# Designs tried in a protein design chat: VHH binders against Protein disulfide-isomerase A5 (PDIA5). Part 8

Target 1, 129 residues: Protein disulfide-isomerase A5 (PDIA5), of Homo sapiens (Human) (q14554r378to506)
Amino acid sequence: WMQNPEAPPPPEPTWEEQQTSVLHLVGDNFRETLKKKKHTLVMFYAPWCPHCKKVIPHFTATADAFKDDRKIACAAVDCVKDKNQDLCQQEAVKGYPTFHYYHYGKFAEKYDSDRTELGFTNYIRALRE
Below, E stands for the ipSAE of ESMFold2; O stands for the ipSAE of OpenDDE; V2 stands for 0.75 times the mean of E and O plus 0.25 times the DockQ between their complexes.

## First folded at step 4 (VHH)

Design s21 (from c10 with L104T T105G G106K S108T Y109F; framework vhh_7sr4_2; at its last look DockQ between E and O 0.39; V2 from the best seeds 0.00; counts 0 for: pae E 4.0 > 2, unsure alone 61.9 < 65)
Fold by ESMFold2, look of step 5:
Structure s21 (fold): chain B 129 residues (1-129), chain A 122 residues (1-122)
Amino acid sequence: as target 1 above (129 residues)
Amino acid sequence: EVKLVESGGGLVQPGGSLRLSCAASGFTFSNYDMGWYRQTPGKQRDLVADISYGGSTKYGDSVKGRFTISRDNTKNTVYLQMNSLKPEDTAVYYCAKEWGSDVTGKYTFDYWGQGTQVTVSS
């Protein structure tokens, strides 16, 4: 996808720009989107955070594992974007990564277990029971 | 359950050396940054050293050049080699599991071991 042959190649896509099962949300669509899901696990992150960078593959794999269940979303919010700063303040995000579970858009609890694909998938499976 | 067990403390003369170990369990050790903190009575815990999951290290100014943090992901263990010990190094040393970065980028920790006493005196 080159628009100018003299231009350098485009940079590698960010996590948000990649085609994954992760639902990347912004302040304008966060509440409406989550209301429609029985279970949403949200990762609040900063792209510069090394802790976030190492979790991203695990969270992405988790989203893929549940991609066919329309009641479940694995979502992400980039808290350094200007349009998301009010949302991250409203959700009391004090550090990165922060994981929140929402039930039909209502905050239910913070996820504080192991930050691996297995940890995330075990948690979500338990919610479906 | 997260479990951190420190060992290797003791009484040592000024100029001496000790090696602290922290055995970790209950989480995927290789995914987390680890740290050593120390505390004297009546004071806040101070950062001694931390080591990232990828091996990058940071040190408090008062211990740079004397202390070395390392990790062995196959043994789920973090180490602190302490050389050229001084009386001001006397403290309880805590192993800590890092939880993330605050909004300013400062590392924060959410689980702590029971501590091991290091005493440097003649």
Scores: ipSAE 0.163, ipTM 0.549, lowest interface PAE 4.0, mean pLDDT 87
Fold by ESMFold2-Fast, scan of step 4:
Structure s21 (fold): chain B 129 residues (1-129), chain A 122 residues (1-122)
Amino acid sequence: as target 1 above (129 residues)
Amino acid sequence: EVKLVESGGGLVQPGGSLRLSCAASGFTFSNYDMGWYRQTPGKQRDLVADISYGGSTKYGDSVKGRFTISRDNTKNTVYLQMNSLKPEDTAVYYCAKEWGSDVTGKYTFDYWGQGTQVTVSS
């Protein structure tokens, strides 16, 4: 056999494995991390969810756009992980993707507007102290 | 006010074709996932095809290779091209604005159209 079959491409990195400005949070660090940021927009998601997969590039671009602003964070929570199930239930997440805005770690409101980089950036820019 | 208005249904013979259209208004159409679903009497609505705002598509197993979903963001319209129609395709077809998935993986929806009847019979 003089020719080897081409190896399949490596599996695509998970969102958490990508080096972006998105803060990937788990139940154990969620509350502590949010308290340190004036404004946090959190995306609750499931990796298998098609609607989540399409938003990920837009949410990532939003996080990267605000990377130099110390008062703003874009964070994500994988609700399929066993360690996060209690957190996602406590935060009343009933479906994916769900977006919550937190002010110094306090839940303020759901984000229910456009799931695009423009939608997210306009929302964040409108936040006031 | 959000509106989804379907058109293009009707009676066709087996092997025939129909093109369904769904005209959307009252939201930023280009930013949302849209789908076509169908319902036969006494049964739940099933996925026929969906299309993301990025253009990626998914099809129900029974229609793969025969139906094509597409969208025109300049016209705020989603289409379903139905070829090689079979009697089993007889149903009311609904246009939907998809919201997401519930915790069990079932799709959830913001809005539904009124439905359009497709009947495949000789």
Scores: ipSAE 0.558, ipTM 0.789, lowest interface PAE 1.1, mean pLDDT 90
Fold by OpenDDE, look of step 5:
Structure s21 (fold): chain B 129 residues (1-129), chain A 122 residues (1-122)
Amino acid sequence: as target 1 above (129 residues)
Amino acid sequence: EVKLVESGGGLVQPGGSLRLSCAASGFTFSNYDMGWYRQTPGKQRDLVADISYGGSTKYGDSVKGRFTISRDNTKNTVYLQMNSLKPEDTAVYYCAKEWGSDVTGKYTFDYWGQGTQVTVSS
């Protein structure tokens, strides 16, 4: 009369595991990847951060909007990963989320505007002009 | 200059209701998450509710189902509707402009209001 308990549903995929246009970068490939793009907007984040969770869909949508432009990239760095801690410190990340704009791999400015798809998209469009 | 001004606090009986308002100025209101916090003397300031720029909400466990946070971007105002108030809700309530989270998970802020007293007593 005892039935086997149903296996718990598999955990939801992490942002990195999802198939998106966002470039998930680590300490080993961060600089090299950024140098290949004219414009890169990087989101430094923590998976547990509720603010990050709220922004991730908008940032992902933005990345998708520019996926066909080879000069533009939207990238993300998980600062919670051990291998990325030094990178996040070097990039002066003090909280999450943090958005940095890089021009051919060189830090240009911090993005501190509207953290919506429209905000990100407008910002990137302005960079192309 | 960034300014946050709370209003709507006062004395109310248990089971009563209050509506707090926070008028914001000096920044692009629609671009930022806003939060309500409360503090009693000698204790830490605790999250009551927060609302993202996109309208997503989060509540402290003790106020879920009773409090509602909302915002009107046309008025640069964030609200806290407090229903079914309890004596333990007595505190100074603060409005905050939220930035994000620090490395420990604590919410970060760049500006606070002066606070408004809420007293729930029979």
Scores: ipSAE 0.434, ipTM 0.740, lowest interface PAE 0.8, mean pLDDT 93
ESMFold2 (binder alone), look of step 5: mean pLDDT 76; pTM 0.762

Design s22 (from c10 with V103L L104E T105G G106T Y109F; framework vhh_7sr4_2; at its last look DockQ between E and O 0.37; V2 from the best seeds 0.00; counts 0 for: pae E 11.0 > 2, unsure alone 62.3 < 65)
Fold by OpenDDE, look of step 5:
Structure s22 (fold): chain B 129 residues (1-129), chain A 122 residues (1-122)
Amino acid sequence: as target 1 above (129 residues)
Amino acid sequence: EVKLVESGGGLVQPGGSLRLSCAASGFTFSNYDMGWYRQTPGKQRDLVADISYGGSTKYGDSVKGRFTISRDNTKNTVYLQMNSLKPEDTAVYYCAKEWGSDLEGTYSFDYWGQGTQVTVSS
């Protein structure tokens, strides 16, 4: 009458493990990657952050919307990873999520507007003009 | 100066409804997430519901299906519709201007309202 317990379902894939158009960057490739793009919007985040979780789908959708534009990138940095802590400090990340706009790898401004697909998309479109 | 003013609290019987309002001023309302929290004496302040810039919502487990948070950016107001109220919903309800989470994992707020008392009793 005893049956083997069913194996627990595999954990859901992390954002980084998902196949999206978002560039997941780390400390060793952050600068080099950004320099190759005219416009990059970077999301600094923590996986445990509820606010980050809410925005991730919108940011992912935005990245997908611009996936065919070689001049534009949407990137993300997991600041919880040990290897990214220095990077996040250097970029003056004081909370999550934080959005920075970079022009050819140079910090331009902090994005502090609507954290929706429409908000991000409108912002990036304005940068192209 | 940033100001948050709650209203709509009061005494209601179990199963009743209330609608809380929070009038915001002194900042670009549409650029910030807003939240409702509640607190009873001697206990921690708990998240009831929050709403993002674009209307994405999150609720505490105990209020899901009963409470609805909404916002009107034209009026700089966030609302909390509370239906099917229970005695355990009795608390002071606070409106908050939310930014995100700090590096320690705690919600980051800039400002709180003065709070409004909600009492559910037969």
Scores: ipSAE 0.344, ipTM 0.684, lowest interface PAE 1.0, mean pLDDT 92
Fold by ESMFold2-Fast, scan of step 4:
Structure s22 (fold): chain B 129 residues (1-129), chain A 122 residues (1-122)
Amino acid sequence: as target 1 above (129 residues)
Amino acid sequence: EVKLVESGGGLVQPGGSLRLSCAASGFTFSNYDMGWYRQTPGKQRDLVADISYGGSTKYGDSVKGRFTISRDNTKNTVYLQMNSLKPEDTAVYYCAKEWGSDLEGTYSFDYWGQGTQVTVSS
């Protein structure tokens, strides 16, 4: 038995399908997940957004850099999914990408600095005790 | 802190040319789309041109074929070459740094320079 060689190639894996340290959250698990982490930086995004696509490798690298720190998480929410639209509206997301920092699940501030691995890691390092 | 400084404006005759420059600092310039907007007194700012971090360009309908946007990532500078200038091009020209997209997919810019005046008259 062999795979059909005439079948079209599978679509590129979505960010959620990639094996990374980013926590992909949805409306039903967002608040409970954030409560369990001292520091969470959340990226609210749309898969169609070119600005988001550009930042994804930087944000992913940041998540991977902090994967062994139990107090820190980098999380992402796809605001285009119908089940996430209420969450994104409640969190006052007015465009993409939007970055929020949460302290034990409580909104603390927007991250509006450089959207590079260096920018994100410097920000998170400043939050560590 | 993000800083954008425009230069190169001035008075020019109809049919003339000007080159605007925008010097950027305080962010990783090569990672952001950059744009030029213009504003006539009493009107909203409108998009003149934008250039992606990858070099793709887009132009407003009124300037297509006459203006060229470009960038130099080694100098952290975005340029607007304006040819065949018309009196209707008279405006303050602003440099802008990418923010993202709004909920409907329209591009948004978050930082604006102080502007540079372009006046086209005989």
Scores: ipSAE 0.434, ipTM 0.723, lowest interface PAE 1.7, mean pLDDT 90
Fold by ESMFold2, look of step 5:
Structure s22 (fold): chain B 129 residues (1-129), chain A 122 residues (1-122)
Amino acid sequence: as target 1 above (129 residues)
Amino acid sequence: EVKLVESGGGLVQPGGSLRLSCAASGFTFSNYDMGWYRQTPGKQRDLVADISYGGSTKYGDSVKGRFTISRDNTKNTVYLQMNSLKPEDTAVYYCAKEWGSDLEGTYSFDYWGQGTQVTVSS
């Protein structure tokens, strides 16, 4: 009993716990954070969603590509967290992943194009005018 | 703009074989799971098979061991090899691109093909 050979290995950090350029938002700070950004692309997701897991590296790379532009944010909301359930309902999230574009915090449109770094970066560049 | 075009349906005798193809365009095919569904008159569409972007497969109980789903990422095409066909396999077969999961964890499909008729008759 001194060793527990059935103990799970130490958990890997979640996407939210990793040090990336993605802004991980919750219901308490979502609106105030987005109001200060000219352009925000938000990924609403669930950690268990296989489609979300495939996109995370691409979205993370997109956030890194724009990390030095203070008017642009790539943000993520974990809709499974209790703190975020009202927010995801208010934003009409019906499935995962869902991508919304916001202009100064106001919903502008749903992003429905390619879920790759190139797709995301081309979209954001077109918004910068 | 997502486009899915099914082909390869037709009339076969019981015990016969068909191979369905679904040509995909308008998205990065290799990044998405793909599926085949079928619909008989008076019923909702049911899962026949799906294949993940990494090649993992899942089959409906009534087709296990008889049907094989596969994909060719160089041709942006998903296939359904249908062997040992039975009259109850008669249906319209639809190719589908997975978009995501709904809030309850069920896979969500936003894009469907036109369908291809498979008829198995004595």
Scores: ipSAE 0.000, ipTM 0.280, lowest interface PAE 11.0, mean pLDDT 83
ESMFold2 (binder alone), look of step 5: mean pLDDT 77; pTM 0.775

Design s23 (from c10 with S101A D102T L104S T105G G106T S108T; framework vhh_7sr4_2; at its last look DockQ between E and O 0.88; V2 from the best seeds 0.00; counts 0 for: pae E 5.1 > 2)
Fold by ESMFold2-Fast, scan of step 4:
Structure s23 (fold): chain B 129 residues (1-129), chain A 122 residues (1-122)
Amino acid sequence: as target 1 above (129 residues)
Amino acid sequence: EVKLVESGGGLVQPGGSLRLSCAASGFTFSNYDMGWYRQTPGKQRDLVADISYGGSTKYGDSVKGRFTISRDNTKNTVYLQMNSLKPEDTAVYYCAKEWGATVSGTYTYDYWGQGTQVTVSS
């Protein structure tokens, strides 16, 4: 069998379908997962948002850079999913992308700095003290 | 710290031209959408033009065909070329940096500059 060369390419995989070091969290596992990590930077996003789409490769590269550090996680929550709406409301997410830093599952601060791999990486490195 | 500095405003006669500049620092300029807004005293700010990080542009209906927004990522600067100026274009012009989108899907800008006054009068 040969693939038809004129056929359109298959749809691109969603962020959750990509094999990366980003922890994709949902309302049911968010709090239990964050409590097990000393430092977690969480990206709250909407798949339709072009501003989120632009940041995804930067955030993914950051997660991959820290994949071997047991104390650090980069996590993402899709706020458009029905099962995540309560979580995103509880976390006071008013727009996308929103970035929160959690220390052992406790909200510590919003990350409002540069949305680049370098920006995220420098922020996380500073947290290690 | 994000810093936006507008310049290039002034007094010009109807039909004249001005070029506004916004010098940006404190963020990776090439990764953000930038925009120009204007405000007349006692009124809310209106979108004049925006330019995406990829170079796509959008204009307010009152300025289409007369104004051109552009960016220079090597200089971290966004420009607004204003041609065929009218008295109605008199306003303070503000540079704005992309913030994101509201949960309802409205695009928002943050880190307003100080503004630059444009006056079109004979």
Scores: ipSAE 0.595, ipTM 0.788, lowest interface PAE 1.1, mean pLDDT 91
Fold by ESMFold2, look of step 5:
Parts: sequence; structure tokens; C-alpha cells
Structure s23 (fold): chain B 129 residues (1-129), chain A 122 residues (1-122)
Amino acid sequence: as target 1 above (129 residues)
Amino acid sequence: EVKLVESGGGLVQPGGSLRLSCAASGFTFSNYDMGWYRQTPGKQRDLVADISYGGSTKYGDSVKGRFTISRDNTKNTVYLQMNSLKPEDTAVYYCAKEWGATVSGTYTYDYWGQGTQVTVSS
């Protein structure tokens, strides 16, 4: 009585399923959530994109670094989900990863600097000064 | 500020060799894919070679077996060794830094150097 050899392995947890300080947002809660934060850095991504996968640990570490500052959020939007496609179109996301900074929910600028924890944290600290 | 500076271009006879260098600054070099592209007047840029941050390489069909891309993360430099050069290799060669992927999944680069001219005379 062998195990079924056709059974797939259990799925690895997605980034959203991991318990981190990153706020995983969807179209229905994006704007309301961001309005409550003075500073939000949002990563728009696709789970299949290797460039996104390389950045995820760095962005996650950034969120953890600011987890005790209630005015700051590091958020992520999976643009492949059907429920997020209108949001990603509205935010003019043309590729992955894309990083936007929002001030009280208002788009302020794109983040185009280094995609490391240090790059992200330096940027956010400069916003706080 | 991201800065890519190509060097090593010049005039060479068919069958000759050149080594191009691209010095990079303003980003954590070891975390990014790098590439070499080339452009002849009136045409779009063509992939010559691509090297991942982990060292995996890809080559354009017309240069495979003749060109070798490499990187030195301690010097923040990517290289293109070009052997057995042909007149059709004449172009401006550009160093490029990874950007990401379009929504359709095409991989792209967001920063380019100003280029170095390679001319193979016959």
C-alpha cells in the first residue's frame, strides 16, 4: 500500500500567507487603509516574477524595521489576483516590481532607488525627518 | 545615482578580439542581473549577453561561442570578451542594469551606459 505518487507536494506558503509586518492589500481595502497612514511604501508585484522574489526578503525586513511606528506602512499588492487588476491599472503599474510612496493615501512619487533593506529604510527615514 | 561606464571599444580587424568593461556604481551591484546590448544605426538594441546575479549566462544566437560575459562583484564590473570578431559585430555596445519584468513577462533593464563603439573593419 504505497502513497499516491501522483499527489503534488504541499504548496509552500505564499508571501501573503507568511506572518510578516507587510500589509497585503487588495482593491477593496487599498485606499481606506492607506489614508490612515502618514507614509506608505507599496510594492506592486507578481508572484511569478523572479525580480520580485529577490526583493521580497528586503521589503519584508523593511516592514519589520518600522513595525512599531504606527504612522508607517509597508504594503504589497499582488497584481495577478483578479480582484486587484483594476487597482493596479488605476495606479498605472506597467511592470514588476513597482514601488509607490503614498502620503496619507495620496500618490506622491515612485521609488526607483536600490531595492535592498538599506535602500528602503534610508528612504523612509528621510521621509520622517 | 546609478552610473554605468563602458570602456574597451575601438577599431579591430576581422578575427580579432576585444574586451569590454562596464564599471557600475550607485546600487548594490551583486544583487542585480547585468547585460550587454548592441545597436546599429536605425535598429533597436539587440541582446548580446546577459549574466544573472548568480552567474548564469545567456547569449544572442549570433555571438554564442565567440563572446563570453562575466562579472566581478568585488570590482562592481561586468565584462564582455569578444573573440573572432566579424564586420557584423560593428555596433555601439551598451551595458545594462536589471529593472524587472513587464506585465506581459518580458524582462527589461532600466539603466544603460552611454555606450562604447566597436568597429570591425574588413
Scores: ipSAE 0.194, ipTM 0.585, lowest interface PAE 3.6, mean pLDDT 87
Fold by OpenDDE, look of step 6:
Structure s23 (fold): chain B 129 residues (1-129), chain A 122 residues (1-122)
Amino acid sequence: as target 1 above (129 residues)
Amino acid sequence: EVKLVESGGGLVQPGGSLRLSCAASGFTFSNYDMGWYRQTPGKQRDLVADISYGGSTKYGDSVKGRFTISRDNTKNTVYLQMNSLKPEDTAVYYCAKEWGATVSGTYTYDYWGQGTQVTVSS
């Protein structure tokens, strides 16, 4: 006499679980990975942050645009993970999202421009010049 | 270069209305939450209203039911309709572009306009 409630849909895959060109880094491989790239733009983020959710598609698209350039990488660090908290503190992340540019693993500057695919792409292109 | 320019402020009688506008440039407007703050000399800046990129709104307690925040993404403009104005609403009103969230989850802003004076007086 009572119908069974419908099961909730399965949870959406996390950004890290998705197949993209973004390098998802952790404390153990962060420095080593960055040293191998001439230019790396890193997004420090929190999965719960609406601002991060808005930017993720743009950042992902940017990473894909440069996927064939071995000298360039777009990376992401989930600062909510316990193992990444020290890393995020060391990198002076005060909020989300935060974008840092690294040159051969050395911090160069914070990216504070437009958080769109075009913005990121233009920035990275300028770095190559 | 990010630029926010407020307009529409002025002197009004109690019970009157004003409509503030904030023209934004230098970023993809539709991707960002926008807000209005106000400040009086010697006091902290307080949230008046906030609107998400998706159109969700929130208001300070003192202005709920009287003020309405809206946005037109085709014009890169955020508005603040202020009705039933009170002397206590007298302040410099600032337009703000949201930056993100702190580690603790509080939303922050990174760019502000120059502000526009609103004076409510008989």
Scores: ipSAE 0.410, ipTM 0.745, lowest interface PAE 0.7, mean pLDDT 92
ESMFold2 (binder alone), look of step 5: mean pLDDT 77; pTM 0.774
OpenDDE, look of step 5: ipSAE 0.407; ipTM 0.740
ESMFold2, look of step 6: ipSAE 0.070; ipTM 0.505
ESMFold2 (binder alone), look of step 6: mean pLDDT 79; pTM 0.779

Design s24 (from c10 with V103F L104S T105G G106S Y107W S108E; framework vhh_7sr4_2)
Fold by ESMFold2-Fast, scan of step 4:
Structure s24 (fold): chain B 129 residues (1-129), chain A 122 residues (1-122)
Amino acid sequence: as target 1 above (129 residues)
Amino acid sequence: EVKLVESGGGLVQPGGSLRLSCAASGFTFSNYDMGWYRQTPGKQRDLVADISYGGSTKYGDSVKGRFTISRDNTKNTVYLQMNSLKPEDTAVYYCAKEWGSDFSGSWEYDYWGQGTQVTVSS
């Protein structure tokens, strides 16, 4: 009786569900995780934001490029999740995407350069690894 | 560093035309939405036109049908063709690079240049 016997394809994995080197953080583990890494570049984002969607593959490629360097992390925070709203407010996130560099968990500066794999990679390399 | 250099402004009579250019450097131009805004002294900047990285365009209501925004990714340049100019089009025109979205989902742009003065008068 069913006219649609074939199941629809499974939904596209969320960024958090993809097997990448991006470290997905939440308010509860943000501070403790960043303190363990010499250099962390954090992307604060919203899943609905078109600007974020086009940067995600570039940021992911950057994280994967540095996966074997224990001193470096590329992390992401979903600011739309209720549990992350206090964190994103405390970090002065005014829009999406916002990129912050942290040195051993201490906020050092906003990253306002090119939102490409090359831009992110050049920035991280300039931190003298 | 991101740099945007506007040019092409000048003095023109009502009904005339001008073409503004914005030379961009310091970022991968083809990956960003670009826009043109204008400002008269003492007022906030108003959107004139924007163009997505994919080529889709939007215009402010006051310029629809008269202005055309375009881009050349090989030259890292965005253009604004202004036709049928009116005295109320007199302003400093600024080139802007996409920044992101605010909490409400509204699109935000950064300005990086000095602007180019457009004056429409007899």
Scores: ipSAE 0.065, ipTM 0.481, lowest interface PAE 5.7, mean pLDDT 86

Design s25 (framework vhh_7sr4_2)
Fold by ESMFold2-Fast, scan of step 4:
Structure s25 (fold): chain B 129 residues (1-129), chain A 121 residues (1-121)
Amino acid sequence: as target 1 above (129 residues)
Amino acid sequence: EVKLVESGGGLVQPGGSLRLSCAASGFTFSNYDMGWYRQTPGKQRDLVADISYGGSTKYGDSVKGRFTISRDNTKNTVYLQMNSLKPEDTAVYYCAKEWGSDVSGTYFDYWGQGTQVTVSS
């Protein structure tokens, strides 16, 4: 036998498999879903991306914080999925993570502030006014 | 408002040493990769070194073994220790903040004002 202090952790569910308030969208339902919400912050990501993995818990916490606000949504798009490649190209996603704010389904601006729960939360709170 | 302020540049003799500092503000410093780039007049900016939020470091081929990048999250500062300086290290050195990544690697944005390093007899 050998000592292995770096024993791998057990497999974890994917972000989409976790029970959260994040809306996981695909190309087929992206436009129609966003039109139904006054404010949506969308995270475009890739599962292999270490910067995305770091942000996921912060973005998830933000979505959960706004779960009771019917005007607000936090959504995510996996740009590695075949069904989403055209969508991510159309939305001009050049790297991961990329964050876009949509107003009733219309692209309004790119979010370039802190990728923390506080950063996302402060941004969304400002939009409600 | 993201601000990056470089300091520590100057004139030094070949074989000398300098320590560059980059003071960061306007974002949560500990959550971002930071880097140092350099630019000689008429050329594009080249990566000198970067340091991840987790502490992993990467160096450009021409500086490996001579330069060391480090960070102090308590002071929101990234450093570049430059040893065994050569005339070809003469450039303006820029501090950069991570923007994102893809399969090709990490991308940096929010460049600082730069600090001039001149290695000359």
Scores: ipSAE 0.013, ipTM 0.439, lowest interface PAE 7.4, mean pLDDT 87

Design s26 (framework vhh_7sr4_2)
Fold by ESMFold2-Fast, scan of step 4:
Structure s26 (fold): chain B 129 residues (1-129), chain A 121 residues (1-121)
Amino acid sequence: as target 1 above (129 residues)
Amino acid sequence: EVKLVESGGGLVQPGGSLRLSCAASGFTFSNYDMGWYRQTPGKQRDLVADISYGGSTKYGDSVKGRFTISRDNTKNTVYLQMNSLKPEDTAVYYCAKEWGSDISGTWYDYWGQGTQVTVSS
């Protein structure tokens, strides 16, 4: 209420600072981490990108939906970070967001379907035998 | 999955008007930027207008003040109202769905089949 004004809340945490089931990867650990999972969907993004910002809650919800599946991971790479520039170039990321599917760390295909929780979850479920 | 169907093109005299429509399906329309591009034979597609998922609009320099882009998220349709048409507006007009962006703006990777606009006396 206005009689006892409160300080504004702190700024919203970055995606990497949020405690979610998304695996935030960097160039140093990307290859080794992906080899440990049968199926990984990776979102390559830039924090300034409005198209990325609208997808983040959908991708996060997808990661949380599969958090208890030891064979599935949803991972993200911030391509604006200096230490990730070589990785994003090597993975042929030309714009943001870009989604790649990896099978035991091997690039299999780009994900080009709907960027919604339903789109991502349907895609991942279809990968399972 | 993604399908874009343009309509509303035709033959019109200089100074005339046309309204193009693009019916979209196969994706969550309200979450994507949509655009109109045009192509003359032997040339690349050029931006006519685009509209963000938030409703902000941009126009190519040659059409500013004459064309208006709009969208109806309940109908999954994007429109292009074309006024004061000139012979140089003659082209195939394509509806486009965003792919992503870089620092220069939105990239489009899903295109409809196009609708022909001819401005001639």
Scores: ipSAE 0.056, ipTM 0.479, lowest interface PAE 5.6, mean pLDDT 87

Design s27 (framework vhh_7sr4_2)
Fold by ESMFold2-Fast, scan of step 4:
Structure s27 (fold): chain B 129 residues (1-129), chain A 121 residues (1-121)
Amino acid sequence: as target 1 above (129 residues)
Amino acid sequence: EVKLVESGGGLVQPGGSLRLSCAASGFTFSNYDMGWYRQTPGKQRDLVADISYGGSTKYGDSVKGRFTISRDNTKNTVYLQMNSLKPEDTAVYYCAKEWGSDVEGQYYDYWGQGTQVTVSS
C-alpha cells in the first residue's frame, strides 16, 4: 500500500479577499476610479508570481499608512484575470510586478525604486507638496 | 541603478575551497532575496543557492552540504562559501537580485557580470 500525504492545508485568502486599504481594480472601473484621486500608485501583478507575493505585504502596509488621506490611493490589478488582459496590455505591462504612478488618472511615470514599504512610502510622501 | 559586483573567483584544485562575494548597491539590500547561479558554456544558468531577506536558505541538489550562502546586511554583501570543490563546479558564477516575471511566467533577476571559477589539477 502506498500511503498518500495528509490533505494539504486550506488555501490562503487571495489578496482581493483580504480586508486591506488596497483598491483592487478591474478594466471596467480602472479609469474612473483613478480620476477621483490626485495620486495613485498601481501595482500590476500575477497571483502565481513569487516576486509579487513578496511585495504584497509591503504594498498593503503602504496602502494602510495612507488610508486616511483622501488624495492618495494604492491600487492593484490582477493581470491574469481574463477581464483585465486588455487593460494590462493598454498600460504596457510586460512583467510582474509593474508599478505605475497616475496623477488624476493620467499616467505620469513608472515606479522602479525599492519594492518595500519604506520605498513606496517615501515616494508617495514626495508627491505630497 | 541596481549594481551587483562579484569577486573571489579563481583557479583551485579539486577538494579546495573558494569564497565568493557580491557587493550590492542601488536598492535596500536587507529587504530582498539574493542568490547565486552558475553557467557553463552552452548551458542555461542553474540555481546554486539563494537566501531570503529573513535568512532562510535553499541549495541546488549538487552543492548541498558543500556550499554555504550567507549575507551581511551592514555591508550590503552576499557570500558563497564553496568547500570540497569538484571539476564539475567549474563555471561562471553570477550574483542575482530578484526582479520579476514576464507575462509568460519566465522569471528575471538582476545579474552581476559574473566571476569565473575553475576547478582543475
Scores: ipSAE 0.014, ipTM 0.427, lowest interface PAE 7.9, mean pLDDT 87

